# Designs tried in a protein design chat: VH-VL binders against Probable Brix domain-containing ribosomal biogenesis protein. Part 24

Target 1, 155 residues: Probable Brix domain-containing ribosomal biogenesis protein, of Methanococcoides burtonii (q12zb3)
Amino acid sequence: MLITSSRKPSANTRTMCKYLASFFNCKYMTRGKMGLIDIVSLCENGLLMVVGDYHGSPGSIMFYDSHGVELLSIHLSVFYPDGYKYTPLKALEPSINGDGELFNLLSYYLDIPEGECYYDSKCLIASDDHLEFVYLDNMLFRLNIKNYRKMVMSE
Below, E stands for the ipSAE of ESMFold2; O stands for the ipSAE of OpenDDE; V2 stands for 0.75 times the mean of E and O plus 0.25 times the DockQ between their complexes.

## First folded at step 12 (VH-VL; framework fv_daclizumab)

Design n2 (from g15 with heavy chain T30I S54A; at its last look DockQ between E and O 0.78; V2 from the best seeds 0.00; counts 0 for: pae E 3.5 > 2)
Fold by OpenDDE, look of step 12:
Structure n2 (fold): chain C 155 residues (1-155), chain A 122 residues (1-122), chain B 106 residues (1-106)
Amino acid sequence: as target 1 above (155 residues)
Amino acid sequence: QVQLVQSGAEVKKPGSSVKVSCKASGYTFIDYYMHWVRQAPGQGLEWIGYINPAYGSTYYNQKFKDKATITADESTNTAYMELSSLRSEDTAVYYCARSEWDYFPGDYFDYWGQGTLVTVSS
Amino acid sequence: DIQMTQSPSTLSASVGDRVTITCSASSSVDYMHWYQQKPGKAPKLLIYDASSLESGVPARFSGSGSGTEFTLTISSLQPDDFATYYCQQYDSYPLTFGQGTKVEVK
């Protein structure tokens, strides 16, 4: 997976991109003025995640496949626990658990195994209402889901 | 300069189909989504759907899912919208409009076609 | 669907007047845009993201608001400003427009 942002992302949005990249053990690419096809062409494993900026904060996550097809878009707000400070994460293999349609979609597109959260793990807890990113039994941040758009694949 | 040029006005019989075109120029066609919006005479604006011309993926207003089919041809920088089973209620001006592909969920339309009047009458 | 209701539907004003148009959403939205449309023409983007002025749009146009209440303001109405104005939300699909506000000469 390749992670990038919308154009001219805020520091907050860039920070989230770095966290997501660290969490999923993937590359964060600075967007610049690149278009979709150019960015997608750099995504070798077939999934592009675009973090959208909203007035200085992350506001959305969009998923595209290797052909530039929009797969899933999530309207969200980010919540950081008190005392939040960015720290690099260990190169652990993340797992996902939860329930709901968004869980199923993310599990499928992210190609992350289902598993329980334990101390020495990266764990994504997914529901239709929120995504919780847990590292070493501590919540890094929570994405509150306002709504999401799933795309019907074209034949 | 960015331009969206649509095909000319159409007069159709009920039950027939019509295909409206929107030719883009002045920008990289595949770097923007192309939306379609209609406006009945003297009425407001209704969003129909959009296409990602980079691949051809579409997303529709459920109201129009059985009415409109949106396509695009990258080789000609042209987007299309076909309306089927036309009824008098489909009489409207139809606009194409572009938006940033990565501006979800706050997409806005910075450039519009000049509109195509489709009149459905017996 | 999110319903957008503009107020007023019709507004009579004179050149130089301060004009305010409101847009009320049936539920809270984060993204609101404003368009101007003249007869026989396509809509033109004026304001995006509630308060950002589109390039080339005169500074007399401004937007504000959040949640369910948004406003478009013309600080000093000019002859070229007589038109119909629309708000549009893109917070959720389907995206929806207000019914329009016609600004006409008094």
Scores: ipSAE 0.497, ipTM 0.848, lowest interface PAE 1.2, mean pLDDT 92
Fold by ESMFold2, look of step 12:
Structure n2 (fold): chain C 155 residues (1-155), chain A 122 residues (1-122), chain B 106 residues (1-106)
Amino acid sequence: as target 1 above (155 residues)
Amino acid sequence: QVQLVQSGAEVKKPGSSVKVSCKASGYTFIDYYMHWVRQAPGQGLEWIGYINPAYGSTYYNQKFKDKATITADESTNTAYMELSSLRSEDTAVYYCARSEWDYFPGDYFDYWGQGTLVTVSS
Amino acid sequence: DIQMTQSPSTLSASVGDRVTITCSASSSVDYMHWYQQKPGKAPKLLIYDASSLESGVPARFSGSGSGTEFTLTISSLQPDDFATYYCQQYDSYPLTFGQGTKVEVK
C-alpha cells in the first residue's frame, strides 16, 4: 500500500499520512506535483491511499487500486485522545476487526488479516460510525465517519 | 491554458439520441475527472455524473442513470455524453466541467466547456 | 439528496452596494462552493470550501458559513458583478445546486 495526500496538504494532514504509514507499515510519499498516473505507477500492484485536507485537518481518506480506479472514499473527522502526540510505531503487523458495511469494504480492500485485538498488536476497529486505531491496547486516534461512497464502474 | 471545447448545438426529435463531445487541452486529460451538468432554459444547474478518463469508470446521478452514458477517449482527450430516448424536457444547455481526482467530498469545477444546446422538438 | 435553497431569488442593487446572498442546506454540509454565471456563458468558480477564494477572483468576493447556512458577500458591487450566483454542495452525491440568485441593476 502506498500513502499520499491530496495536493497542498496542511501540516496536520501530512502528520496523519505519516501516522497511517507507520500503522500499516507502508510507504508515505509526498505528493508534490504528481498526478494520478505518476502516483499509481509507484504502487507496485498495491493499494493507494490518499488523505484529503479540510480546513487544516484530515477530512477524507480515499482508496484507489494500482490502476487508479477509485474503490472507496470516506468523509470523516478526527478525534485525538488526551495526550495525543505523533510517535513512530513499531513495525508490528496490523489486523482489522469490526462489523458493518464499511468494515466489510475495508477488510476486502486492505492487505491486513482479520483478527481480534490483543495487548501487543496494531488493530483497526472498523464500523459504519468509526475507525479506531489501536496500538498496544491504547487508542491512538479515532476517525469519525460522516459518510462514504463505494465507486463502481458503469459502462 | 486549460480549455474545454464542446460540440455544436443539436436539434433532435423526441425518441432519438444525441452524443455531445468535450475536447480538453492545456492539461493532462487523464489526471482529472470530467463531469456533465445541464441547465434547462431559464433554470438552474443539474449535475448528471462524471467519468475518470484514465480508466473509464463512471458515476451517475440516479435521475440520469437510464438517460445518459458518459465515455472518454484518452487518445483524443475527448469526453462524450450520449443522451437516449430524448423528450422535450431534455431540452437544455449541457456543460462539461473538470474536477480534481483526489478531492472528496468537496469536488468543485474549476473549468467549464462553453455549453452545447440540445433542443428536442417534435 | 441534499436540497439547497438560496435567498433571495432576485436582488436589485446599485454599483457600490454591499450584496449578501444566502444558501441554506437541508442537512449539514462541510463543502460549499459558489459560482457566478453571466447570460449565455458557462458558470465560473468564485469560492470553494465555503470561504476559499479561487485564483484570479477579485478580493471583493468573500464567503462564510458552516453547517446549514452559508453566505456570499460582494463588498462593493461592480458592473461586472451583475449575474446569477449559484451555491453548490459536494458533501455527498448527487451533487446539488441552489436555484440561483440573480443580481440585477436597480
Scores: ipSAE 0.344, ipTM 0.749, lowest interface PAE 3.5, mean pLDDT 88
ESMFold2 (binder alone), look of step 12: mean pLDDT 92; pTM 0.941

Design n3 (from g15 with heavy chain S57N; at its last look DockQ between E and O 0.62; V2 from the best seeds 0.00; counts 0 for: pae E 4.6 > 2)
Fold by OpenDDE, look of step 12:
Structure n3 (fold): chain C 155 residues (1-155), chain A 122 residues (1-122), chain B 106 residues (1-106)
Amino acid sequence: as target 1 above (155 residues)
Amino acid sequence: QVQLVQSGAEVKKPGSSVKVSCKASGYTFTDYYMHWVRQAPGQGLEWIGYINPSYGNTYYNQKFKDKATITADESTNTAYMELSSLRSEDTAVYYCARSEWDYFPGDYFDYWGQGTLVTVSS
Amino acid sequence: DIQMTQSPSTLSASVGDRVTITCSASSSVDYMHWYQQKPGKAPKLLIYDASSLESGVPARFSGSGSGTEFTLTISSLQPDDFATYYCQQYDSYPLTFGQGTKVEVK
């Protein structure tokens, strides 16, 4: 997976991109003015995650496949625990657990194995209302889901 | 300069279908989504749906999911909207309009086609 | 669906007047855009993201608001500004527009 942001991302948005990249063991790319086709061409494993900026904070996550097809877009706000500080994460393989449609979609598109959270793990807890990113039994941040759209392929 | 040029006005009978085209020029076609919006005579604007021209995935207003089919041809930079089972209530001006591919949420339309009047009458 | 109600539906004003149009959403929205439409023409983007002025749009146009209340303001109405104005939101799909506000000559 390749992670990038919307154009001219805030510091907060860039920080979240770094967290997500560290969490999923993938590359964060500064996109500049690159268009969709150009960015998608850099995705070797066929998944692009775009973190959208909203008034200086992360406001959305969009998923695209290797053909530039929008798969899933999530409208969100980010919650950081008090006194949070960015720290690099261990290169652990993340797992996902939870329930709901968003869980199913994320599990499928991210290709993350289902599993329970334990101390020495990266764990994504997904529901239709929240995404919680847990590292070493501590919540790094939570994404509050306002809404999302899943795309349909034209036949 | 950016231009969206739509096909001409259509007069159709109830129960028939119509396909409206929107040809884009002056920009990279795949860098923007193409939306369709309708406006009944003397009425407001209704969003129908949009397509990602890069591949062809779509998202529809549920109100129009059984009414409209949106497609795109990258080779000709043209988006299409087909309306099926036409009724008098489908009489409206139909617009194509572009939005940035990564502008979510809060899609807005910076360029519009000139509109295509579709009249459905017996 | 999120419903948006513009106020007023019709506004009579004179050149030079300060004009304010309100858009009320049935629920809180993060994004609001404003369009201008003249008879027989397609809508034209004026303001996006509540307060960002679209390129080429005169500075007399401005937008503000948050939550459920948004406003479009024309600081000094010009002859070219007589038209119908629409707000458009995204909080959840489907995208929806206000019913429109017609600004006409007094």
Scores: ipSAE 0.535, ipTM 0.858, lowest interface PAE 1.0, mean pLDDT 92
Fold by ESMFold2, look of step 12:
Structure n3 (fold): chain C 155 residues (1-155), chain A 122 residues (1-122), chain B 106 residues (1-106)
Amino acid sequence: as target 1 above (155 residues)
Amino acid sequence: QVQLVQSGAEVKKPGSSVKVSCKASGYTFTDYYMHWVRQAPGQGLEWIGYINPSYGNTYYNQKFKDKATITADESTNTAYMELSSLRSEDTAVYYCARSEWDYFPGDYFDYWGQGTLVTVSS
Amino acid sequence: DIQMTQSPSTLSASVGDRVTITCSASSSVDYMHWYQQKPGKAPKLLIYDASSLESGVPARFSGSGSGTEFTLTISSLQPDDFATYYCQQYDSYPLTFGQGTKVEVK
């Protein structure tokens, strides 16, 4: 998976890209002036995640396949727990659990195993209302889901 | 300078089809979605759908899914919308408009074509 | 689908007047966009994300609101401002517009 931002991201949005890249053990690439074709060419056969900026904060996460096809777009806001302090994340393989349509879509597209949140793990807890990013039994941050669109090829 | 130049007005009989073009210049065509919006005489604006010109994938307002077909040709920097089974209620000005591919939610149309009047009359 | 309702449908005003146009959403949305359209012309983006002015738009235009209620204000109407104004929600597809507000000379 390759993570980048929309054009002209805020500092908060760039920081979210770094958090996500650390969580998923993948590369964050600074957007710059690259267009869709340029960025997709760097994904090879991987998933592209684009973090969108909204009024100086992360406001969306969009997923594209390695051919630039839009798969899923999520409108969201970010919640950081009080007292959160950045620490380097170990390169543990993440798992996903939860329920609902968004959980099923993310489980499929991220291609990560379903698994419980153990004390010494990375896990994404997904529902249609929230995406919680948990590391070593502590929530790093939560994404509050406003809406999402399932964007699939019809033919 | 960004320009979206649409094909000229069309007069069509009921039951026929029409294909409206929108030629883009002044920017990288494949970096923007192309949307289509209609405006019936004396009425407001109604979103039809979009195409991603890079890969040809589309998304339609369900109201127009069986009425409109949106395509694009990268080699000519041109988007098209074909309207089928025309009826008098399809009489409207049809606009193309662009948005950035990586800005969602908050799709806004920063540049519009001049509009194409399609008149359906017997 | 999110329905957008503008009021008034028509507004008569004089140059120099303060003009306020409202847009109501059928369910809660985040910010929205405003467009200006003159007869025979395509719409022109005026304000995006409820309150951000597009490049080249005069400072007399401002937008505000959240949730289900949004306003567009022209602080001192100019001759170039007689037009029809549309709000548009961006929150989900299908994208929807208000029915328009025509600002005309009194």
Scores: ipSAE 0.231, ipTM 0.717, lowest interface PAE 4.6, mean pLDDT 87
ESMFold2 (binder alone), look of step 12: mean pLDDT 92; pTM 0.941

Design n4 (from g15 with heavy chain D107E; at its last look DockQ between E and O 0.58; V2 from the best seeds 0.00; counts 0 for: pae E 6.7 > 2)
Fold by ESMFold2, look of step 12:
Structure n4 (fold): chain C 155 residues (1-155), chain A 122 residues (1-122), chain B 106 residues (1-106)
Amino acid sequence: as target 1 above (155 residues)
Amino acid sequence: QVQLVQSGAEVKKPGSSVKVSCKASGYTFTDYYMHWVRQAPGQGLEWIGYINPSYGSTYYNQKFKDKATITADESTNTAYMELSSLRSEDTAVYYCARSEWDYFPGEYFDYWGQGTLVTVSS
Amino acid sequence: DIQMTQSPSTLSASVGDRVTITCSASSSVDYMHWYQQKPGKAPKLLIYDASSLESGVPARFSGSGSGTEFTLTISSLQPDDFATYYCQQYDSYPLTFGQGTKVEVK
């Protein structure tokens, strides 16, 4: 998976890209002036995640496949636990648990195993209302889902 | 200067098809989605769908899924919409409009074509 | 589908008047835009993200609101401002527009 941002991201959006890259053990690349073709060509056969900026904070996450097909777009706001700061994460393999349509979509596209959140794990807890990122039994941050759209192909 | 120039008005018989073009200039065509919006006489605006011109991927309002086919040609910076099995209820002005592909919380149409009137009558 | 309802459907005003148009959403939305359309012409973007003024739009136009209630305000109506105005939500597909508010000469 390759993670990038919208054009001209705020510092908060860049930081979210780094959190996500550390959580998923993947690469964050700065956006610059690259268009979709340029960015997708760097994904090779992987997933592209684009973090969008909204008024100085992360406001969306969009997923594309390696062919540039829009798979899923999520509108969100971010909640950080009081005083929490990014810390380096061990390269543990993340798992996902939860319920709902968004959980099923993320489980499918991220291709990560379903599993409980234990004291020595990375865990994404997904529902249609929240995405909680848990590391070593502590919530790093929560994404509050405002809405999402999935691409529906004709035929 | 950004411009979207659409093909001219069409008069068609029921059961036929029509293909409306939208030629883009003044920007990098593959950096923006191209949308189609219609306005029937005396009615408001209805969103039809969009195309990502980089890869040809499309997304349709379910109401128009079996009526409209959206395509694009990167080499000519032109988007197309074909309407099939025309009925008199398809009489409307059809607009192309662009949005930035990666500005999700602001998917707004900053530039519009001049519109193409399609009239379906016998 | 999120339904957008504008009020009033028609508004009579004179040059120099302060004009306010409201747009109500059937559910809470964060991403709302305003367009101006004159007869025989394409819509033109005025306000994006509820309150951000598009480049080249006169400062007499402003937008406000959140949740389910949004307003477009013209502080001092000019002759060029007699038109139909549409709100548009981006929060979910299908993208939907309000039914329009026609601002006409009193």
Scores: ipSAE 0.042, ipTM 0.649, lowest interface PAE 6.7, mean pLDDT 86
Fold by OpenDDE, look of step 12:
Formats: structure tokens, sequence, C-alpha cells
Structure n4 (fold): chain C 155 residues (1-155), chain A 122 residues (1-122), chain B 106 residues (1-106)
């Protein structure tokens, strides 16, 4: 997976991109002025995640396949626990658990195993309302889901 | 300069289908999503859906999911919208409009086609 | 669906007047845009993201608001400004437009 942001991302958006990259053990690429085709060309396989900025904060996550097809877009806000500080995460394999349609979609597109959260783990808890990113039994941040859209491939 | 040029007006019978085209020029076709919006005579605007021209993925207003089919041809920089089972209520001007692909949510339409009048009458 | 109601539906004004159009959303939205439409023409983008002026749009146009209340203001109405104006939300799907506000000559 490749992670990037919208154009001219805020510091908060960049921070979230770094967290996500660290969480999923993937690369964060600085967007610059690159268009979709250019970015997709750098994502030869897997998934492209684009974090959208909203007035200085992360506001969305969009998922594209390696061909530039939009798969899923999530309208969200980020919640950080009090006193949060960015810390690089161990190179652990993340797992996902939860319920709902968004869980099913993310489980499928992210291609990470379903599993329970335990102390020495990266765990994504997914519901239609929230995405909680847990590391070492602590919540790193929570994404509050306002809405999402899933795309349909035309026949 | 950016231009969206739509096909000409159509007059159709109830139950028939119509396919409207929107040819884009002056920009990279795949850098923008293409939306369709309709406006009945003397009425407001209704969003129908949009397509990612890169591979043809679409998202529809549920109201139009069984009415409209949106497609795109990257080789000709043309987006299409087909309306099926036409009824008198489908009489409207149909617009194509582009939005940035990575502006989610809150996409806006900075360029519009000139509109295509589709008239459905017996 | 998010319903948006514009006020007023029709507005009579004179050249030079300050004109304010309101758009009320049935629920809180983060993104609101404004369009101008003249008879027989496609809508034209005026304001995006509630307050950002589209390139080429005269500075007499401005937008403000948040949550459920948004406004489009024309500081000094010009002859070219007589048209119908629409607000549009893209906060949630389906995206929806206001019913329109027709600004006509008094």
Amino acid sequence: as target 1 above (155 residues)
Amino acid sequence: QVQLVQSGAEVKKPGSSVKVSCKASGYTFTDYYMHWVRQAPGQGLEWIGYINPSYGSTYYNQKFKDKATITADESTNTAYMELSSLRSEDTAVYYCARSEWDYFPGEYFDYWGQGTLVTVSS
Amino acid sequence: DIQMTQSPSTLSASVGDRVTITCSASSSVDYMHWYQQKPGKAPKLLIYDASSLESGVPARFSGSGSGTEFTLTISSLQPDDFATYYCQQYDSYPLTFGQGTKVEVK
C-alpha cells in the first residue's frame, strides 16, 4: 500500500499520514503537485490511500486500486487522546476486527487478517461509526466516521 | 481552455432510451471526475451520479440508480449518460460537470457542459 | 438526504443594492458551494467551501457560514448579477442543491 495526501496538506494531515504509514508498514509519499495518474503509477500493486485535508485536519480517506479506480472514500474526523505524541511504531503486522459494512470493506481492501487485539499488536477496530487504531493496548487515535461512499464498477 | 461539449437535444417516446455524451477538452480527462446533473423545466438541480474516468467506477444517487447509466471513454475523453425507460418526468436539461478526483468530501463543479435537453412526450 | 432551503425564493433588487441569500441545511454540513445560473445557461461556480471565491468571479461576491446556515452576499448588485443562485452541499451523498433564489430587477 502507498499512502499520500491531498494537495498542500496541513501538519496534522501529514502527521496522520505518518501514523497510518507506520501502522500499516507502508510508504508515505509527499504528494506535491502530482496527479492521480502519476501517483497511481508509483503504486504498481496494492492499494493507494489518499488522506484528505479539511481546514487543517484530516477530513477524509480515499482508497484507490493500482489502476486508479476509486474503491472507497470515507468522510471522517480524527480524535487524538490527550497528550498524544507521535511515536514510530514497531514493524508489527496489523490486524483488523469489528463489524459492519465498513469493516467488511476495509478488511477486504486492506488485506490484513482479522484478529483480536492484544498487548503487543497493531489492531484496527472498525465499525460503521469509528475506526480505532490500537497499538500496544493503547488507542493511538480514533477516526470518527461521518459517512462513506463505496464505488461500483461499471460493466 | 477547459471545455465540456454535450450532444444535441433529444426528443424521445416514453419507454425508450437516450444516451447523452459529454466531450471534454483542455485538461487531463482522468484528473477529474465527471458528474451528471439534471434540471427539469423551471425547476432546480438534481444530482444523478458521477464516474471516475480512469476505469469507469461510478457512484449514483439512489433515485437514479435504475434510471441512469454513466460511462466514459478515455480514448475520446467522452463521458456518457444513458437514461432508460423514459417517462415524461424525465424531461429535463442534463448537464455534465467535472470535479477534482481528490476533493472528497465537498466536491464542487468548476466547469459544466452546455446542457442537453431531453424531451419525453407521446 | 440533506435538504437545503434557500431564502428567499425570489428577491427583487436594484443595481447597487446589497443582496444576501441564505441557505439552510437540514443537518450540519462541512462543505457548501454556490452557483449562478442564467436562463438557458449552465450553472457557474461562484463560491466553494463556503467562502472561497472561484477564480474569475468578481470580489463583490462572498460567502460565509457553517453548520446549517450559509449565506451568499453580493456587496453591490450589478446588472450582470440578475440570475438564479443555488447552494449545494457535498458533505454527504446524495449531494443536493437548494431550490434556488431568483434575483430579479426591482
Scores: ipSAE 0.560, ipTM 0.868, lowest interface PAE 1.0, mean pLDDT 93
ESMFold2 (binder alone), look of step 12: mean pLDDT 91; pTM 0.935

Design n5 (from g15 with heavy chain G106S, light chain E54Q S92D; at its last look DockQ between E and O 0.53; V2 from the best seeds 0.00; counts 0 for: pae E 9.6 > 2)
Fold by OpenDDE, look of step 12:
Structure n5 (fold): chain C 155 residues (1-155), chain A 122 residues (1-122), chain B 106 residues (1-106)
Amino acid sequence: as target 1 above (155 residues)
Amino acid sequence: QVQLVQSGAEVKKPGSSVKVSCKASGYTFTDYYMHWVRQAPGQGLEWIGYINPSYGSTYYNQKFKDKATITADESTNTAYMELSSLRSEDTAVYYCARSEWDYFPSDYFDYWGQGTLVTVSS
Amino acid sequence: DIQMTQSPSTLSASVGDRVTITCSASSSVDYMHWYQQKPGKAPKLLIYDASSLQSGVPARFSGSGSGTEFTLTISSLQPDDFATYYCQQYDDYPLTFGQGTKVEVK
């Protein structure tokens, strides 16, 4: 998977991108002025995650396949625990658990195994309302889901 | 300058189908989503759905999921909307309008087509 | 669906008047957009993200609000401003518009 942002991302958005990249053990690419097609061309065999910046904060996550097909869009806000500080994460393989349609979609697209959260793990807890990113039994941040769009290809 | 030019007015019989076109110019067609919005006579605006012209991915208002089919042709910078099983209630002016995908979730329409009147009558 | 109710539905005013249109959402939304539509024409974007003025739009137009209450204000109504105005939300799909506010000559 490749992670990038919308154009001109805020510091908050860049921070979230770094966390996501560290969490999923993938590359964060600075967007610059690159167009979508150009970015997609760098994801030959992977998923593209685009974190949208909105008014100085992460506002969305959009998923594209390696061909540039839009798969899923999530409208969200981010919550960081009090006193949070960015810390690089161990290179652990993340797992996902939860319920709901968004859980199923993310499990499928992210290709992350389902599993229980335990102390020495990266764990994504997914519901239709929240995505909680847990590392070493601590919540790194939570994404509050306002809505999401499951995309369909035109016939 | 940015322009969205739609096809001409249509008069259709109930049960038939109609396909409206929207040709874009003055900008990179694939950099924006193309939306469709309808307005019945003397009524407000209803969002139908949109397409990502790059690869044809769409999202619909559930109200129109069985009514409208949105497509796009990148080679001609043209978006299409087909309405099926037309009824008198489908009589309306249909607009195409673009939005910037980079600003999701802020979906607003900065440029509109001139509208296409579709009249359904026996 | 998020329903938006504009107030008033019809507004009679004179040139030079200060005009305020309200848009109330059935649930809290992040931002609101405003459009102007004249008879036989497509809507025109005036304000986006609650308070951002679209390029080319006169400065007499302004927007404000948050949560469930948003307002469009015309500081001094001009002859070119007699039209129907619509609010639009993007907080949840489907995208929805207000029913419109017709600003007409008193």
Scores: ipSAE 0.021, ipTM 0.663, lowest interface PAE 5.7, mean pLDDT 90
Fold by ESMFold2, look of step 12:
Structure n5 (fold): chain C 155 residues (1-155), chain A 122 residues (1-122), chain B 106 residues (1-106)
Amino acid sequence: as target 1 above (155 residues)
Amino acid sequence: QVQLVQSGAEVKKPGSSVKVSCKASGYTFTDYYMHWVRQAPGQGLEWIGYINPSYGSTYYNQKFKDKATITADESTNTAYMELSSLRSEDTAVYYCARSEWDYFPSDYFDYWGQGTLVTVSS
Amino acid sequence: DIQMTQSPSTLSASVGDRVTITCSASSSVDYMHWYQQKPGKAPKLLIYDASSLQSGVPARFSGSGSGTEFTLTISSLQPDDFATYYCQQYDDYPLTFGQGTKVEVK
């Protein structure tokens, strides 16, 4: 999976890209002025995640496949627990847990194991209302879901 | 410098089809979504749908999903909208308008084409 | 679908008047935009994200509001401002416009 941002991202949006890249053990690439075709050419093999900026904060996540086809769009806000600061995480393999349609979509597209959250793990807890990112039994941050759309394709 | 130039007015008979073009210049065509918006005579604006020109994916307002087909040709920087099975109620001005694709179509329509009048009469 | 309701539908005004147009959304939106349309012309972006003035738009235009209630204000109406104004949400599909507010010469 490759993670990037919208063009001209705020510092907060760049930091969220780094959090996600560290959580999923994948690369974050700065966007610059690259278009979609340029960015998908840099995907090793798999999913492209684009974190969107809204008024200086992360406001969206959109997923594309390795051919640049839109898969999923999520409109969101971020909650950080008091005192949280970004540090790179250990390269533990993440798992996903939860229920609902968004959980099923993310479980499928992220291709990470479903399973219970263990106290010594990385765990994404997903529902239609929130995505909680848990590391070593502590919530790193939560994405509060405003809405999401499964994109309809003509091919 | 950004320009969206649409094809000329069309007069069509009921039951026929029409294909409206929107030629883009002054920017990288594949960096923006292209939308189509309808305005019936004396009426307000209705969103029809969009295309992402990079790979041809489309999204339609449910009202128009069986009426409109949106395509793009990146080699000519041109978006198209075809209206099928024309009826008199399809008479309207049809506009193209662009928005950023950068993270999803949540930005604004900063540039619009001049509009194409499609008149359906027998 | 997010419904956008504008008021008034028609407004008669004179040059120099302060004009206020209201737009109400059926649910909370973050991406609200205002467009101006003169007869026979394409719409033109005035205000994006509720209050940000598009480049080249005169400072007499302003936007305010958040959540479900938004306003467009023209502080001193000029001859070029007689037009129809539309609000538009870009938060969720289908994208929807208000019905329009026609500002006419009194």
Scores: ipSAE 0.007, ipTM 0.583, lowest interface PAE 9.6, mean pLDDT 85
ESMFold2 (binder alone), look of step 12: mean pLDDT 91; pTM 0.940

